# Ledger of designs, part 4: VH-VL binders against q8zy40

Target 1, 190 residues: q8zy40
Amino acid sequence: MIVGVVDYTVGNIGSVLTALKRAGAVPVVVKGVEEAGRVDAVVLPGVGTYEAAYALARQFKEVVLEKPTLAICLGMQLLFESSEEGGGQGLGVFKGRVERIKARKVPNIGWRYTHVVKNSEIIAEGYYYYLHSYGVRWGENEAYTAYIKLEEKYVAAVERGHIIGVQFHPERSGRTGLELIKRFLAVAKR

## First folded at step 2 (VH-VL)

Design c15 (framework fv_recaticimab)
Fold by ESMFold2-Fast, scan of step 2:
Structure c15 (fold): chain C 190 residues (1-190), chain A 123 residues (1-123), chain B 112 residues (1-112)
Amino acid sequence: as target 1 above (190 residues)
Amino acid sequence: QVQLVQSGAEVKKPGASVKVSCKASGYTFTDYYMHWVRQAPGQGLEWMGYINPNSGGTKYHQNFKDRVTMTRDTSISTAYMELSRLRSDDTAVYYCAREYFDWLLGEYGMDVWGQGTTVTVSS
Amino acid sequence: DIVMSQSPSSLSASVGDRVTITCKSSQSVLYSSNNKNYLAWYQQKPGKSPKLLIYWASTRESGVPDRFSGSGSGTDFTLTISSLQPEDFATYYCQQYYSTPTFGQGTKLEIK
């Protein structure tokens, strides 16, 4: 299975490309929407700044709507309507706004228990690695699949059809993250 | 030792194209972004774009988007910047510069620079 | 584009002086997800390539003397040279790399 990574990550410690290859995919970096249209699935990685990522990612909205998509950290945040970080605009795939998190320490760094509230073939409850200062506050929304507890609840995962967003970094989450990527690939092959 | 060596000075007429090379040595070429930055005589630094040598992915500044092409050849650890439809105000020193990228922390700033390539556009 | 404004455009100083150069960005360059300010300082001597001095606003590049320090967060940044040396007379540039990279206009540091 050929998986297009929209934004490149260095293939080293915790690389998205390395994690995809270890999960059994053939990862390729995609430069534009035409290339992304030729792959079996896409990944929106969580690297760089919001403004820079939005400028690149906004051209891929139609691909996200058409192809199995895994959006990681910043990638998940880009799928919402707006953000307090950087340029402020989002792709509007999911309803809601990304806001600066309210927590004892910002950024939220480290392993956090992720509570799953809806059945999912891809998102399993457990510990994942987080690194973020912005997030989506938990609320009543049919797409919201998992949350973490800081001083308030924040969205940890969202799902709608073939589009999966996670606030954490599965490529940095050891075996738990690798298994999530494997489940994503298995579902995407259907 | 880590080094970026650029091609020699060029003199071009308006409307021509110029292609500048930047040969990397002393490090893993594909682990660092390669930026292109120019400086007109007596002026400041102007960013033009970068290439990710591993993927070939590029990002260009809006001012150059329709005239610049950045490529690389990983077999010889060399990056290229081609600027077309040259104007007299393209007269500048053109620099390549590498930047370490870590997926977790992002960009680290441009720590190693080429010696510069002087491009003069005149008739 | 994020616009970078440096002040002063030039200054004259003597060896041993404390020198301060200011840089302001038109919007925040603090990447809150990792709490890093994506701001660098470069030194450029006539006829030479720029040299990285400081990255992430306050992290000194390897080999850069302790007299150079960077400070600030968000939109307001400062480069300080605590005791100016003869080799420090150069042009200094701030640069944001939070989004599409942009440089300040430069500060020329001249011998008094």
Scores: ipSAE 0.000, ipTM 0.478, lowest interface PAE 15.2, mean pLDDT 86

Design c16 (framework fv_recaticimab)
Fold by ESMFold2-Fast, scan of step 2:
Structure c16 (fold): chain C 190 residues (1-190), chain A 123 residues (1-123), chain B 112 residues (1-112)
Amino acid sequence: as target 1 above (190 residues)
Amino acid sequence: QVQLVQSGAEVKKPGASVKVSCKASGYTFTDYYMHWVRQAPGQGLEWMGWINPNSGGTKYAQNFKDRVTMTRDTSISTAYMELSRLRSDDTAVYYCARDLWFGEQTYYGMDVWGQGTTVTVSS
Amino acid sequence: DIVMSQSPSSLSASVGDRVTITCKSSQSVLYSSNNKNYLAWYQQKPGKSPKLLIYWASTRESGVPDRFSGSGSGTDFTLTISSLQPEDFATYYCQQYYSTPTFGQGTKLEIK
């Protein structure tokens, strides 16, 4: 399976490429919508600033709607309608707004227990590694699959059909993260 | 020994369809995209499209999108290119070519080419 | 689409000559993130399929003689044959793969 990792031209995607390879995929860096058209699935990585990532990622909205997609951290946030970070617009795949998290310590760094509230073929309940200052407040929404509890509840995973977004970094979450990526690839092959 | 072997020459009337095959050997068929490129007599190379043999996904050049179909059969490592509603100016040699694939980067270059299939369209 | 233009359209040369063929793209084929030029050169002999000579503008394909070299970056590229051999008389094509593939019109290398 050939998986395209979208390059926002800022930040290091090396850990994502390595994790995909370990999971059994053939990862390729995609520079534009044409390369994304060639791959079997896409990953929106969690690196860079919101503004820089949005400027590039906006061209991939149709690809996300058409192909199996795993969106990580910042990548998940780009799928929402808007963000407080840089006052940015999002792709609007999911309803909601990304806002600065209210927590004892910001950024939210470390391993957090991720509570899964809907049956998922990809997202398993357990500990994952988080590193973020912005998030989506938890609420009633058919797409909201998992949450973490800080001072408030925040979305940890969102799903609709072939589109999976996670606030955590599976590429930095050890065996639990690797298994998630393997499950994503298995579902994407259907 | 990587090799692409194409089907034999075809003679067709205007309005007919032609289906050219390309059998791959010496590598894992599903690991490399397959391109189709044609060349009219005395003319240059014209890209027609590619197929991802793993997924069956395709991309066609604008000039051909209305009448070209690319498929594959993974059980026999064979790619197909069908061109419909043939005109006399479709007379050309049709090539399949394997994508230039390196590690973690995907490219649209072509490293291995079939021998070509001559298609003649005449009344 | 990116338009590829080659010059000259044809040239005559003798065995032992240094030959240069130029290729220009309508926009840059250099990708900033990996610093690679998405440009290939092909050789086609009469009645035969094209053969890859060079990719990434300057990387020689395995088995291609070292008299063939590619250079250039961005929009301007050159294929050089340092000491022409009898088997080198052919048509040469450049091709970009930065976007949907497009070929130059070809340069026919003829014997004097």
Scores: ipSAE 0.000, ipTM 0.472, lowest interface PAE 17.0, mean pLDDT 86

Design c17 (framework fv_recaticimab)
Fold by ESMFold2-Fast, scan of step 2:
Structure c17 (fold): chain C 190 residues (1-190), chain A 124 residues (1-124), chain B 112 residues (1-112)
Amino acid sequence: as target 1 above (190 residues)
Amino acid sequence: QVQLVQSGAEVKKPGASVKVSCKASGYTFTDYYMHWVRQAPGQGLEWMGYINPNSGGTKYHQNFKDRVTMTRDTSISTAYMELSRLRSDDTAVYYCARDYDFWSGYFPEGMDVWGQGTTVTVSS
Amino acid sequence: DIVMSQSPSSLSASVGDRVTITCKSSQSVLYSSNNKNYLAWYQQKPGKSPKLLIYWASTRESGVPDRFSGSGSGTDFTLTISSLQPEDFATYYCQQYYSTPTFGQGTKLEIK
């Protein structure tokens, strides 16, 4: 399976490309909608600044709505309506606002237990690696699949149909993250 | 003392449902996963699934996914496992077992405390 | 899912004997990020619940006698009882928790 990784022109996507190869995919770098139209699934990576990522990612909204999508960290945040970081506008795929997290230590760095509240074929409960200063506060929302508990609860994963967003970095989560990527690919093939 | 106490033995007809309870005491119920494991007469251990009592999130083994429901009631520190559409080969001892304090910042450590078991007999 | 294979299925031993039970996984259960093997050993006596002996392949559970030890990494694991005692006659199970938990078929340790 060919998986397009959106390159925001900032940040290093090497770990995402490597993880996709290890999971059995053929990753390709995409910067335009036409290239994304030719792949089987899309990954919105979690690297770069919000402003730079949004400027490029906004053109892929229709692709995200039509193709299996895995959105990682910043990528997940771009799917929401707005963000406190930078320009403030998101793609609006999911309702909600990205806010600076309230915690003793920011950024939230390290392994955190991820609590799953809905049955998911892709998101398994367990430990994943986190690295973020912004997040979505937990609340009542049909798409909210998993949370982490810092001083408050924050969204760890969201799902709607073929669109999966995760706040953590599966490409940095060792075997647990690799298994998540493998499950994403298996579901995407259906 | 940390303890898991399960409900009493059940005898059911094929096609019926059974709901087994597991009451926790001596620790913070919401800090540990609760697993369900069964054992048919003279056979080995078979994992069925778990529930996170804090979130209510569950994971079921594929063999049980269409027939099992795991729930909990945090107000009484009790976990439940309901198995529907019972077959004669569901005759087994059903155990609950706690695993890992996920608030301590460590990964799972295995199932360190087990209930006494609930015998479920499915016969015509 | 990861398949766990134990050997032998049963063995007979005398008090004082050194006993070894092996467990093999169809895939590695070593988690590279924390360098831990997600492998546990349980003891089950007739009519009783299983009891955790070893977790992370080699860490002995609190209160478990030091005659019990676990070793191995990746796909090959061993439980050793260095000097068998009367209370050790039981069935032993290995279990991986790296992915969806699976148990070995068990090893029945009998007196002879």
Scores: ipSAE 0.000, ipTM 0.454, lowest interface PAE 18.3, mean pLDDT 86

Design c18 (framework fv_recaticimab)
Fold by ESMFold2-Fast, scan of step 2:
Structure c18 (fold): chain C 190 residues (1-190), chain A 122 residues (1-122), chain B 112 residues (1-112)
Amino acid sequence: as target 1 above (190 residues)
Amino acid sequence: QVQLVQSGAEVKKPGASVKVSCKASGYTFTDYYMHWVRQAPGQGLEWMGWINPNSGGTKYAQNFKDRVTMTRDTSISTAYMELSRLRSDDTAVYYCARGYEDFWSGYSMDVWGQGTTVTVSS
Amino acid sequence: DIVMSQSPSSLSASVGDRVTITCKSSQSVLYSSDNENYLAWYQQKPGKSPKLLIYWASTRESGVPDRFSGSGSGTDFTLTISSLQPEDFATYYCQQYYDTPTFGQGTKLEIK
C-alpha cells in the first residue's frame, strides 16, 4: 500500500516514513494534490508551526475527505476549524478550536495514558508519546474517540469514517504506536 | 543584501493608533516569518507577535492580542504593525525582525530593522 | 510562558578579560526530537538593533567572532566572551524560541 506523507513542515518527517515502512507500507513524500491523487492513503505529519503547515496542507482538504487519512499531532489540529496558534485558520473537517493547553508544564511532553471512550478499530487504549503546546478541550462530540487528562481533559484522538486524527506521535510510541499504524493500514485496505 | 527598512519616528497622543511599516529586500519575502519586538527606554526586549507573509496569518503575544494588528503587502514586500489605544507606557522603539529557525511557535531572529521610535505623550 | 532570568544585570570588565553571562529558563527548552536547545543570544549596542550571536544554545551565527561561545542545556545557559575587545561593549540578551518567544532582562557589559 502506497501511503503519501504530506510534506508541509520545515522539520524532518523521517520517523514517520520509517514507522510506515516498519508497518508494511510504501511511504512516498507528497507536496501537491497531483501526487496525492496517486496514493492509497495519506498521513498528515505532526511537526512544524500551525500556520506554515496550514498554508501547505490546505490544498489537501479534498484528498483528506476522499482517502484514508491518519493525521498526527499538528496534523490532527489542522483538521479543526481554527487555532490560537498561527492565525487561527484550520481545514474545518472537525468542529472545534485548538487552544493553548493548561498544564503544569508546557509543552506536554512524555508518555500519557490515553483513555478510549468510543469503540475504535484503530485507536487502542494505552500509553502514547505526546509533545504539544496546543490542544482541543474535551467535550461531547461524536467524533471524539479518546482523551488525556492534564489539568483538564484534552482530545487524544478523533475519528469519522476514514479520517483518523491523533494528538500523540505513534511514530515515537514504540510497539504501541507501530501497532496503531498497522491497524490504520489494515482498515485502509478495505 | 538582506535588509529590513522601517518607517520614521512617530509622536502620538494617548488613545491614538500608530502603524509602523517594515520593507524587506534581498530575499524572498514570503519565505520567512516577520516578527515585531519592542523596547521601552532603558528596558529590555518584548516580543509582540509574528506574521506569515505567505498566508497573512498572525500570532500575537497575550499582552497585545486585543490592540495589535499585523498585516503585509506581498506586492511591495512590506509588513505592517498597528497598535491601537496607545498609552504613555507604549513609548518604545519598535523593531521588525526576520525569523530564521522555525520550531512550531518559536524563532530566532537573524535580520532586524533599524527600529521605529514611537513616543506617546500629551 | 517561559520566564527567562539573566545574571548579572550589569558588569564591568577590562579588555582581554574572560566574561560569562548566565541565563535560566523556568522550564526546559530542550526539544527531545532533535536534541537541540531552542535558545539564542543577542548583542545590542547603544542606539542599534539587536544582532543574533548564537542560536541552538551553542551554534555561532555567521560572521560572529569565535571569542563568543554558548553552552548549557535544558534550563541553564551561559554566554562566554573569552578575550573581551572594545567593540564588545553592549547589552546581551538570551531568548528562548521553544515556545512563544521570551527574552531575558539583559546584561549590560561595560568596558573599563
Scores: ipSAE 0.000, ipTM 0.440, lowest interface PAE 16.6, mean pLDDT 86

Design c19 (framework fv_recaticimab)
Fold by ESMFold2-Fast, scan of step 2:
Structure c19 (fold): chain C 190 residues (1-190), chain A 124 residues (1-124), chain B 112 residues (1-112)
Amino acid sequence: as target 1 above (190 residues)
Amino acid sequence: QVQLVQSGAEVKKPGASVKVSCKASGYTFTDYYMHWVRQAPGQGLEWMGYINPNSGGTKYHQNFKDRVTMTRDTSISTAYMELSRLRSDDTAVYYCARELDYDYIWGSYGMDVWGQGTTVTVSS
Amino acid sequence: DIVMSQSPSSLSASVGDRVTITCKSSQSVLYSSNNKNYLAWYQQKPGKSPKLLIYWASTRESGVPDRFSGSGSGTDFTLTISSLQPEDFATYYCQQYYSWPTFGQGTKLEIK
């Protein structure tokens, strides 16, 4: 399975490429929409600044809507309507706004227990590694699959059809993250 | 040993179709895109298109879009290129070529392994 | 879409000479995010399939002699063969892979 990783112009995607290879995929870097058309699935990585990532990622909105997609950290945030970070506009795949998190310490760094509230073939309950200053506040929404509890609840995972977003970094979450990527690939292959 | 072995030479009449095969061995067939490139006698290399052997997804050059079909059979690790409504100027050597896998890091690569070529002659 | 232009179309040189072949793309093949040039060079001997020599503009393929080197960035690229050998008689092609592949028209090298 050939998986395209969208490169937002800055930031190191090496850990994502390595994790995909370990999960059994053939990762390729995608720099434009035409290369994205060739792949079986796409990954929106969690690297770079919001504004730089949005400028490039907006070209891939139709690809995200058409192909199995895993969006990681910043990648998940780009799928929402807007953000307090970096000028504020997102792709609008999911309703909601990304806001600065309310937590004892910001950024939220480290392993957090991720509570799954909606059945998912891909997102399993457990500990994942987080590194973020912005997030989506938890609420009543059919797409919201998992949350973490800081001083308030924040979305940890969101799903609609073939589009999966996670606030955490599976590529940095050890075996738990590797298993998530393997489940994503298995579902995408169907 | 990574190899691409192509089918034998073909002689066709104008208006006919030709189907060239390319059998891969020595690597995982579905992990690399397969390109098709042709070369008319005394001319340079002309890219025709590619297929993703895993999904079956294809991209064809505009010059061939209405006449070329690329397929594959994963059970025998074989890619196919069919060109229809042949003209005399389709006389060429047709190559399959595996997209360069630069240790998987960067996509849209060159071509590192080439088949031996299939000569297709279109004459009346 | 991206047009590749090579020069010269042919040249003759003596064994031991340094030769250069140039390739120009109609638009940049440098990807700013990874700072790589999506450009390859191939050697084709009469009756044989092309052989990859150089990729990423300057990376030599395994098994290719070090007398072959690639240089350049953006739109202007050069293949250099230092100390030419008789077996280097061939046609050389540049190819971009920034988008779908396109090739230069080729440069024929005659030795002696």
Scores: ipSAE 0.000, ipTM 0.480, lowest interface PAE 14.7, mean pLDDT 86

Design c2 (framework fv_recaticimab)
Fold by ESMFold2-Fast, scan of step 2:
Structure c2 (fold): chain C 190 residues (1-190), chain A 123 residues (1-123), chain B 112 residues (1-112)
Amino acid sequence: as target 1 above (190 residues)
Amino acid sequence: QVQLVQSGAEVKKPGASVKVSCKASGYTFTDYYMHWVRQAPGQGLEWMGYINPNSGGTKYHQNFKDRVTMTRDTSISTAYMELSRLRSDDTAVYYCARGDLYDSSGYEGMDVWGQGTTVTVSS
Amino acid sequence: DIVMSQSPSSLSASVGDRVTITCKSSQSVLYSSNNKNYLAWYQQKPGKSPKLLIYWASTRESGVPDRFSGSGSGTDFTLTISSLQPEDFATYYCQQYYSTPTFGQGTKLEIK
């Protein structure tokens, strides 16, 4: 399966490319919507600044709506309606607002137990690696699949059809993250 | 030049509401948080909350959460802080102050301050 | 809330003196993952708004004279004025931004 990794022009996507290869995919770097049209699935990576990522990602909204999508960290945040970080606008795929997390230590860095609240073919409960200063507060929402507990609960994963967003970094989450990517690919191949 | 200009002094009775404005100039209004800090006569500084002028998102201190509202109007680069159900101990100088919007590692302090708005609550 | 305590509450000094103001937090404001202290210092003159002097405990704000310096880590912080000038007589506040922002009670620097 050919998986396009969107390049926001800032940040290192090497770990994402490596994880996709280990999971059995053929990853390619994508800078434009025309390139994204040629791949089987897309990944919105969790690297770069919000402004740079949004400026590039906004052209991919229709691709995200039409193709299997895994959105990681910043990538997940871009799928919401708005963000307190940078450009303030999101793609509006999911309802809600990204805000600076309320925690004693910011950024939220390290392994956090991720609580899954509904059945998912892709998101398994367990420990994943987190690295973020912004997040979506947990609430009652059909798309909200998993949360983490900081001083408040924050969304760890969202799902709607073929679109999967995760606040954590599966490419940095060892075997647990690799298995998540494998499950994403298996579902995407349907 | 970068500056924040606040509305004039207010005298209010207990139970009333006050709305203070803060007009920004000399920079892109939506690129910085707007904080509100008050200072009672002869006392220290007390943080009340902030608004992100870009998104309209707010964060309030728990002491003010049930009676403060922060808003903005991007067309005129103006932020507002409304405090309701005023008490005599709300008598203070209220400041708006500019803070960092793009800091993914945290908050870097308030580098530009308004001149302050004196609010007197007397019975 | 993190409580900030400043010492002394007031200080009398002469032009040219080295002045030291201390600030203590009720819990650490050092975030170990980025090794930053979430601590700022402000100067306020009577009837005027506060002015940012130092952030990240030791980074001097643009335009602030080099006689002002900040130091410390975790719970104990110091603001130093190496050679006091007439315009430096003011009240100084420390502030943490590790959690919900809180200020110290202030240190009034008075002419001797």
Scores: ipSAE 0.000, ipTM 0.438, lowest interface PAE 17.4, mean pLDDT 85

Design c3 (framework fv_recaticimab)
Fold by ESMFold2-Fast, scan of step 2:
Structure c3 (fold): chain C 190 residues (1-190), chain A 123 residues (1-123), chain B 112 residues (1-112)
Amino acid sequence: as target 1 above (190 residues)
Amino acid sequence: QVQLVQSGAEVKKPGASVKVSCKASGYTFTDYYMHWVRQAPGQGLEWMGYINPNSGGTKYHQNFKDRVTMTRDTSISTAYMELSRLRSDDTAVYYCARDYSSGWEDYYGMDVWGQGTTVTVSS
Amino acid sequence: DIVMSQSPSSLSASVGDRVTITCKSSQSVLYSSNNKNYLAWYQQKPGKSPKLLIYWASTRESGVPDRFSGSGSGTDFTLTISSLQPEDFATYYCQQYYSTPTFGQGTKLEIK
């Protein structure tokens, strides 16, 4: 399965490419929508600045809406309507606002237990690695699949059809993260 | 114009509670965190906690967490800070301040402050 | 709790002087993923509320004169006033927002 990793031209996507290969995919780096049109699924990575990522990612909105998509960390945040980080705009795939997180320490860095509240074929409950200063507050929303509990609850995963967003970094989450990527690929192949 | 207007000075006896208000205007109240910071006479700034006006979620400094309660009323864009079991060393000016972040010229810091509320605790 | 330490606690200066105030954090306030230092500087005049001068260690708040500048990274930061004006006599505070907010103890800038 050919999986296109969107290159925001800022940040290192090497760990994402390696994780996809280990999960059994053929990852390719894509910078334009024409390249993304030729892949089976896409990944929006969680690396780079918000402004640089949004400037490039916005051209991929139609691809995200039409193809199996895994959006990681910053990638997940780009799918929301707006963000306190950077230009304040998102792609608007999911309703909600990305806010500076409330936690004992910011950034939220380390392994956090991720509570799954909806039955998911892709997102399994357990520990994942987090590294972020911004997040989406938990609330009543059909797409909200999992949360983490800091001083208040934050969205850990969102799902709508073929679009999966995770606040954590599966590519840095050991076997738990690798199994998530494998499940994403299995569902995407259907 | 963005402004925060606080309630007037209070004189309390030891053991009493005080509730200070902070009314926001000129911006969307629920988009910005509201911090509470106090300053004893001749001393520096001491952070007490914050409230997210959208969720009602709070974070309190360890020194205050057993005595402070922060709330808000979104219908009147007002935040409240209540400090209980007052001691003489709670005599201070209490400030509310918003934690601002917006747009292309993003910045994070307390950019707008209330005028302060003097709370005096004496026998 | 990140402890913020300022030096000096007070200093005396004359109009036109170059003034430097230092701030040290007990741990790094640099977030490696976005390469930003979560540090702000405030000015407080007697009887008034604090005023934000600088955020992200070196970004000047809108309306703040260009004689004010911030520098440093990680744990060591400085606020510089290149040519002191009469209205600059005040107490200055650094503040980190990398974790639960904490302020330095303040530096009082006094007329010489």
Scores: ipSAE 0.000, ipTM 0.440, lowest interface PAE 17.8, mean pLDDT 85

Design c4 (framework fv_recaticimab)
Fold by ESMFold2-Fast, scan of step 2:
Structure c4 (fold): chain C 190 residues (1-190), chain A 124 residues (1-124), chain B 112 residues (1-112)
Amino acid sequence: as target 1 above (190 residues)
Amino acid sequence: QVQLVQSGAEVKKPGASVKVSCKASGYTFTDYYMHWVRQAPGQGLEWMGWINPNSGGTKYAQNFKDRVTMTRDTSISTAYMELSRLRSDDTAVYYCARVPEYDILTGDYGMDVWGQGTTVTVSS
Amino acid sequence: DIVMSQSPSSLSASVGDRVTITCKSSQSVLYSSNNKNYLAWYQQKPGKSPKLLIYWASTRESGVPDRFSGSGSGTDFTLTISSLQPEDFATYYCQQYYSTPTFGQGTKLEIK
């Protein structure tokens, strides 16, 4: 399976490319929607600034809606309606707003236990590596997939059909992250 | 130089709890995951779970998740494994073992350093 | 869980013999993308803790004599001791770390 990784910032996606190869995919870097239209699945990586990432990612909204998608960290945040970071608009795939996290220590860095509240074939409960200053507050009436508990609950994962977003970095989460990517690929092949 | 030193043998009654300690020395305690493995008399090795000493995060084997708790104290470089509601078939030698932190580039590694083991006997 | 099966459960050998121990996994422990087998071998002597011999199926741990070698890929693995020494009489275990860690049942190497 060919997997397109959207490049917001040239050269900063090496760990994602490596993780996809280890999971059994053939990753390619994509910069345009025509290239993304030809791949089997897409990854929205977690690197870059919100403003720069949104400017590129907004062109890929239709591809995200049509193809299996794994969105990582900043990539997950782009799937929401809006962001405080740069006052930006999001793709609006999921309801909610990205805001600066309220926690004793910001950014949220390190391994955090990820609580899964919705059944998922891809997102398994456990520890993943986090590195972020912004996040989506857990919504009382939203059907989000997983949360982390800081001083408040924040979205750790969302899932809607073939679209999977994770706040953590599976490409930096060891075997646990690699298994998540492998499950994503297995589901995407259906 | 790297060593894991475990607490001494325990004799317990069914229904009791046991807490085994594992003190690390000769390396940075928070850089390596600590696994727990047990071995019943004359039997093979059975994995129980791991703890990340840096975060305090844990993962338990399915068979133990309802009875095991793993903790650590970074100030004294010591990991703990507590097993509750003991049964006679929990009689075993309990080992702690070091594994490098999970890293996508290197992957998991074998358990390169082991404690000497703690014998736990459960009998009525 | 990945089930690990070792054979034989025991074997008798003499000093100087070449011995082989086999290990089979219920599913592949090879990650195709990095071409690595997530398999280790341990040696355990009576009353002692296990000692790591081999990791990544064929990489010898530092300080392990070169008479020990690991081979195989996917689901079938072997540990070979090319010229058995007196200190090698022990129980040997294979272990996968592809998923939740599991061990083989062990192979006891006894004096003939």
Scores: ipSAE 0.000, ipTM 0.451, lowest interface PAE 16.0, mean pLDDT 85

